# Designs tried in a protein design chat: VH-VL binders against Zinc finger CCCH domain-containing protein 19 (NERD). Part 10

Target 1, 84 residues: Zinc finger CCCH domain-containing protein 19 (NERD), of Arabidopsis thaliana (Mouse-ear cress) (q9siv5r801to884)
Amino acid sequence: SDETMEWASKELLDLVVHMRRGDRSFLPMLEVQTLLLAYIKRYNLRDPRRKSQVICDSRLQNLFGKSHVGHFEMLNLLDSHFLK

## First folded at step 17 (VH-VL)

Design k5 (from n5 with heavy chain R56K)
Fold by OpenDDE, fold request of step 18:
Structure k5 (fold): chain C 84 residues (1-84), chain A 118 residues (1-118), chain B 107 residues (1-107)
Amino acid sequence: as target 1 above (84 residues)
Amino acid sequence: QVQLVESGGGVVQPGRSLRLSCTASGFTFNDYDMHWVRQAPGKGLEWVAAISYDGKDKYYADSVKGRFTISRDNSKNILFLQMDSLRLEDTAVYYCARDEWADAFDIWGQGTLVTFSS
Amino acid sequence: DIQMTQSPSSVSASVGDRVTITCRASQGIYSWLAWYQQKPGKAPKLLIYDASSLQSGVPSRFSGSGSGSDFTLTISSLQPEDFATYYCQQTNTFPYTFGGGTKVEHK
């Protein structure tokens, strides 16, 4: 889709834009999840001690509002960031 | 030693219920998301359900939604699978598996068999 | 759901052979791909995680490669204990899905 309107929160769009090198076009939930997981792996944000947790960097802290977030929790929280 | 041990399998009649258990030892259970995976005789692996480390988030395969319930007791290091309204197609060895979040399930139990009588 | 197409379904090989198994995802899964080995009557054993990382204790003759949608498991020199069934799995999106399996058997 070529839709570039505000389809998600500023925090989520920041992540999307970062991973897509400026592309703000709409993505469905499943593709957003894929980007998020790729982001986490790319920057090695998985907690090496608590294997269900992510250690949030600044971008993810803004997105999830916490320094640590569970894997499943994180995925479920994405829904609240969609505006349509 | 890191270990998962399933129990509770057996022979059941269609429509009945069964509760499987998976006891974890050798690691910090509440640090890990957990899964159930099943395998019908002579068939491949099928993911069944997942539960977050704290038990708050759950996911299910469409084939078991509304019938199976995954849960855990972190104080006892036990993972559960409550299976209601069982069907013949639920025949399988049921494995519990630890999600290492290394894109894989790194620890598996030896499985418990669920089968049906006429 | 993400479909994992694994091929071949079976392969006949001899000790010392190079064996390659492929797994294709119906959509991009980055590197959220694992390979397992399973022998009759036993639970699956993790071989490769993160598409190309060798699990601790697994012989170096096993290797994984690929990213996005196409992945391969390679056994550089098949050993007697390697005759088994192998599965790929994606952990990118729920429901997690496995490939159909590849049985490596004696020629």
Scores: ipSAE 0.868, ipTM 0.949, lowest interface PAE 0.5, mean pLDDT 96
Fold by ESMFold2, last read:
Structure k5 (fold): chain C 84 residues (1-84), chain A 118 residues (1-118), chain B 107 residues (1-107)
Amino acid sequence: as target 1 above (84 residues)
Amino acid sequence: QVQLVESGGGVVQPGRSLRLSCTASGFTFNDYDMHWVRQAPGKGLEWVAAISYDGKDKYYADSVKGRFTISRDNSKNILFLQMDSLRLEDTAVYYCARDEWADAFDIWGQGTLVTFSS
Amino acid sequence: DIQMTQSPSSVSASVGDRVTITCRASQGIYSWLAWYQQKPGKAPKLLIYDASSLQSGVPSRFSGSGSGSDFTLTISSLQPEDFATYYCQQTNTFPYTFGGGTKVEHK
């Protein structure tokens, strides 16, 4: 909602809103991880050769700042997107 | 062709340390995240630890946190489990397993047994 | 942690029987579920991944179904080589928890 009331970064909220059909309600880290994995599977973003990698689409590039990110790596990167 | 082979199991005293090795062949080892899974005699499977393809990210079951360390040497295609402060509860066959991008563990080693002497 | 409740603990069955095994997750895990077969003294063997996808080389008498939190492994016509213990595993979040196992035994 307003600039200071959001629980997550703009980039993370974009993913959450997309996956939850407009719902911006708070999600704890575990549920965000679950949603992120569902996103990756839904849009077929797993590297078909390197079975540890995500091939980021534009949304995940915006979120992680990389064109490729490791599966375990991305779970660690999520923490910085939770605010206050 | 594709193969994982564990070694380093044996009989040890409680409180001692042991290092397990898992040698990979027939595939590009550093394309894959890797895991250790254990099975106590007559019991089910228990996930133990995971390590990312590059060795930088590691995760552990609560039962082994602070006592076990997972590592890998990608130049030699070897996965390791350093097991410190061993307890009787750690008695199990230990398997290494290849992670197929979270779909499943598609390749397993034959297992190596860790037991204790009196 | 996600708890995986597998039932039954054992099944007594004959060759030709239809066998069903159920696995329930304590929270939604989408389709991040695998099924394994294990024979005594051997490593687990992958049967089903992504809840319902058959691993290469696994006979089509094995099938998986379900999504969210409730999953089923079915053996449509039990063969002699199918007497084994079966495990489900969730791969949604660490720790990658296994079910307690189901022993399928003769008679």
Scores: ipSAE 0.817, ipTM 0.926, lowest interface PAE 0.6, mean pLDDT 93
Fold by ESMFold2, fold request of step 18:
Structure k5 (fold): chain C 84 residues (1-84), chain A 118 residues (1-118), chain B 107 residues (1-107)
Amino acid sequence: as target 1 above (84 residues)
Amino acid sequence: QVQLVESGGGVVQPGRSLRLSCTASGFTFNDYDMHWVRQAPGKGLEWVAAISYDGKDKYYADSVKGRFTISRDNSKNILFLQMDSLRLEDTAVYYCARDEWADAFDIWGQGTLVTFSS
Amino acid sequence: DIQMTQSPSSVSASVGDRVTITCRASQGIYSWLAWYQQKPGKAPKLLIYDASSLQSGVPSRFSGSGSGSDFTLTISSLQPEDFATYYCQQTNTFPYTFGGGTKVEHK
């Protein structure tokens, strides 16, 4: 399980590995939040009308379990993806 | 005519409570996350608190955690800051601000002053 | 918390001068950086968002540059209405920290 071997859920590690070109080493919450926001900006995932929302792509939908997630909401949802 | 208007500031005694209001007009209030920012006289800007568009997610500066509560009433387009256990260091002009999806605070109110007397 | 170090704390300048203000974040924040102008007794006004994007209605003499952790606000030719205090703010991570401010004063 991720708790016994990895610091994060497989969904979070998928994001981290993608953004860090294969590096899956531990990142603290602050760095993960930074990376997530960089991902959202890189792929233009901000809702242009509802200025509080993310329009999830497939990776973020796997991570958050929703097709749309609030900006502040997603930050709270990250906590459950840290396993160590 | 996008506008934010704060009210509820005044002179209070340390240890007492005060509630600030911020009335929004000219935009769809529940599309936006909202913030409170304060500025002590002659000092810089200090972020205080944030609340999500639906009111469910709240964040606070360490200096106010456990004492201040941010809330909103989306049916009335009002943002609130309940300030309990007030301290002399809370003396400031308090601004409400609209969050433009983390790009910046693009709309600010005029501010409301909170001060103390013995 | 991300610390925002803004310098200088004040600058004495004349109309027509180029003014530069710097802001350093204690960690990388990509381009999640805004600049505000504030005049006495008034609320801050947004000048620059996303490190370098000019807010609507802001004169083109204002520009922002930088990414990562080092950012600069430039006023290419100072005008009388530009005497004010300027603040940077990071919006990468809560708390959304402001820099300490830079007072741009008349020589």
Scores: ipSAE 0.819, ipTM 0.925, lowest interface PAE 0.6, mean pLDDT 93
Fold by ESMFold2, last read:
Structure k5 (fold): chain C 84 residues (1-84), chain A 118 residues (1-118), chain B 107 residues (1-107)
Amino acid sequence: as target 1 above (84 residues)
Amino acid sequence: QVQLVESGGGVVQPGRSLRLSCTASGFTFNDYDMHWVRQAPGKGLEWVAAISYDGKDKYYADSVKGRFTISRDNSKNILFLQMDSLRLEDTAVYYCARDEWADAFDIWGQGTLVTFSS
Amino acid sequence: DIQMTQSPSSVSASVGDRVTITCRASQGIYSWLAWYQQKPGKAPKLLIYDASSLQSGVPSRFSGSGSGSDFTLTISSLQPEDFATYYCQQTNTFPYTFGGGTKVEHK
């Protein structure tokens, strides 16, 4: 068996690896939230009218399972992506 | 015309309950996440609670968890703060504030005062 | 929780002075930082969001700078209406903590 126990889901690790240039080391929830917000700002994913919404790109759609997600909602959805 | 107006503050006894209201006008209320912030007399600002645009997600400061409940009625454009088991440390002016997608609180009410009598 | 350390606690200044207020976050918050002005008996008023972006209707003598954990609010030439208390706030992570405030008062 070549399974590695990961600290996060594949979808969350994809975000982390993207933002950290390949580094998949553990990040605590606070740092993941910070990284997610940085991602959203970097790619201009905030809805310009509905000031509570993210317009998901393909990566965030894989992560959250929705084309649109609430700002506060996405923070709650992160919990299920932590596996350790 | 964008406006937030708090009400429901007053003088109460410790251990009692109080419900604050914040009425929104001049904007699409359910486009925005909302917050309560308080300020004790002569002191700084303290974030209290937040609620998502649809009312489903709520967050609280540790100092009020289990005692305060934030809620909203989007059909009436009203934000609420139910304050149970009030303590002397809860003495403050309470503001409601509009969340501009985490950039800042761009609109504030003028506040409602909560105090205690002995 | 992210602690916001604001300094100084007060500034005694004259009209025309340059006033600088600093705010330090206990961890990196990128640019999720706002500055507010508050006058006695009034609600806070937004000045700066996103660390350096000037809110509409705010005079250009106000500016914000910094990113990561160290931030500065500058008033380039203090006006009589600028005597007030100023607060920073981080909006990176709940609780959305405020700095302790800086009272800018007439010398």
Scores: ipSAE 0.827, ipTM 0.928, lowest interface PAE 0.6, mean pLDDT 93
Fold by ESMFold2, fold request of step 18:
Structure k5 (fold): chain C 84 residues (1-84), chain A 118 residues (1-118), chain B 107 residues (1-107)
Amino acid sequence: as target 1 above (84 residues)
Amino acid sequence: QVQLVESGGGVVQPGRSLRLSCTASGFTFNDYDMHWVRQAPGKGLEWVAAISYDGKDKYYADSVKGRFTISRDNSKNILFLQMDSLRLEDTAVYYCARDEWADAFDIWGQGTLVTFSS
Amino acid sequence: DIQMTQSPSSVSASVGDRVTITCRASQGIYSWLAWYQQKPGKAPKLLIYDASSLQSGVPSRFSGSGSGSDFTLTISSLQPEDFATYYCQQTNTFPYTFGGGTKVEHK
C-alpha cells in the first residue's frame, strides 16, 4: 500500500516516482545515482559558473536540505535516504 | 590561459612512494572537481581518482584504493596524488584533468611519467 | 563498474572516407558520454560531450549520436589531421571508465 513504510525516504521516492512514471520499486544505489543525475540534467540544475555545484529546485531542497549542494557531495548524502 | 601542469614523475623502486603535483592557472580552481587519469605505455586511458572542489569527497579506482591518496590545496591551486606502495603495474603517464560538471574532462595537463628501476 | 566496449580496435582508412566508431556501455548511462581524440605524445582532446554536443573549436565533420547504452562517433569525411586514437568515456558513475580506444590509421 501507499501508507506502508517503503525502501526510501518520502523525498527520494518523490524523485523516483517522478522520473519512473509512477514506479516505486526498489532501486539499488547505483541506479538511484543514475536517476538523480538524469533529473539534474533534465531540469538544468547545474550551476553555470561553479562547475561542481547543483542549484537545488524545491524537490532537491527537500531531499538534501540545502539550496546548493556539491555534485560529489550529493552522491554521499543519498545513503541516509535508503530506509531498508 | 587555462592550463594544468603536472610534475613529480620519475624513476622509482617498487614499494616506494611518489607524490605528483598538478598546478592550475587561468581559472578559478575551487569551482571545479578534479581528476587523475593514467595511461600505461602503448595502452589506453584509465581513470584513477577524483576529488571534489573543496577537497571533502574523494573517489578511487579499485586498482589504487588504499595505496593512492588524492588531495588539493586550494590556496596554492595545486592538486596532488600521493602514490604509496608502488607496483610495476602503476607504470604510466599520469594526467590531471578538470571536470566540466560530468559532461567531460575539458582541460588536461600534458602528463608526467612514472617508471621503475630494477 | 560500468564497462565500456569500444569497436573496432583499429580502422584503416583513406582521406575522404566516412569513419564510424561505436561504444557500448554495460548499463544505461543516459547521455553521460564523452569522446576524446589523442595523438602520440599528446594529452587527450575533448571532441564531444553529452553524447552529441560538439565541443567549441571541433570541426563539424565530427558528430556523436546515441543514448542509453549504444553510442557512435562519426567522421563524415576523414582529413589528414584525423589520424589518431579515439576514446569514449562514461561520466554517469564512478569509476569514470574509458573505452579501449580505436586507432584510425592510413590505408
Scores: ipSAE 0.823, ipTM 0.926, lowest interface PAE 0.5, mean pLDDT 93
Fold by OpenDDE, fold request of step 18:
Structure k5 (fold): chain C 84 residues (1-84), chain A 118 residues (1-118), chain B 107 residues (1-107)
Amino acid sequence: as target 1 above (84 residues)
Amino acid sequence: QVQLVESGGGVVQPGRSLRLSCTASGFTFNDYDMHWVRQAPGKGLEWVAAISYDGKDKYYADSVKGRFTISRDNSKNILFLQMDSLRLEDTAVYYCARDEWADAFDIWGQGTLVTFSS
Amino acid sequence: DIQMTQSPSSVSASVGDRVTITCRASQGIYSWLAWYQQKPGKAPKLLIYDASSLQSGVPSRFSGSGSGSDFTLTISSLQPEDFATYYCQQTNTFPYTFGGGTKVEHK
């Protein structure tokens, strides 16, 4: 019973649409987290030195508002992008 | 030379508290998220808790939520697990482990045993 | 929580045998899957990360495959030092969860 209405911020939907090849239907938080992790791995955005950090590309910078973000911090920040 | 060494385990009575420590060496401790994993005698591995590199974010297994507290002192390269309201089912070897950015736990301590007396 | 169903729970094998261990996740975890080896009285040792990447120093007879929900650890030719218990772990979603383990023992 996925909805197609806007369920998240523009920045988060941008990530979701990118990873789901245009599908912007609703995803639960845990699935969004999964997509985010997949995105990070796909584009090799993990900091090779600071093994808790992500080096944000333009998409993630728009999402998190910073050039670097912690793994756990990143996961927690996703909650604020859901429109409840 | 990368190493984790747990300490603080021992024999404890149910309902009591115990604090485990894990001392890190050979790497930049505050660059890594850290975890505790336990293993009951003759049983499998169970993830217990995680803490972010800066200590601000924490996750717990449901089995220990409200009773255990993970923390760290980055100035001393030490990871802690405060275990309160201990139960018999908490009997286990407790390992600290380094998080290689969610890929895996690549470094483990040799563990410290927590068991109970009557 | 993501359940990791590991099979078999035990396997009897001989030196030189091909050993295959499987791990199924209750949800898709992409490649956030690790394999560990553990010997009695010792801490787990990382073998495979990212589902199929061999950890540095691990013999090439160990290999991992799979993505999504189904994963496999393979020991191409079992050596005497490989008799141990093996665990899979998902690192996709908190709480992190391990498989139940597979004990590889002498036939």
Scores: ipSAE 0.870, ipTM 0.949, lowest interface PAE 0.5, mean pLDDT 96

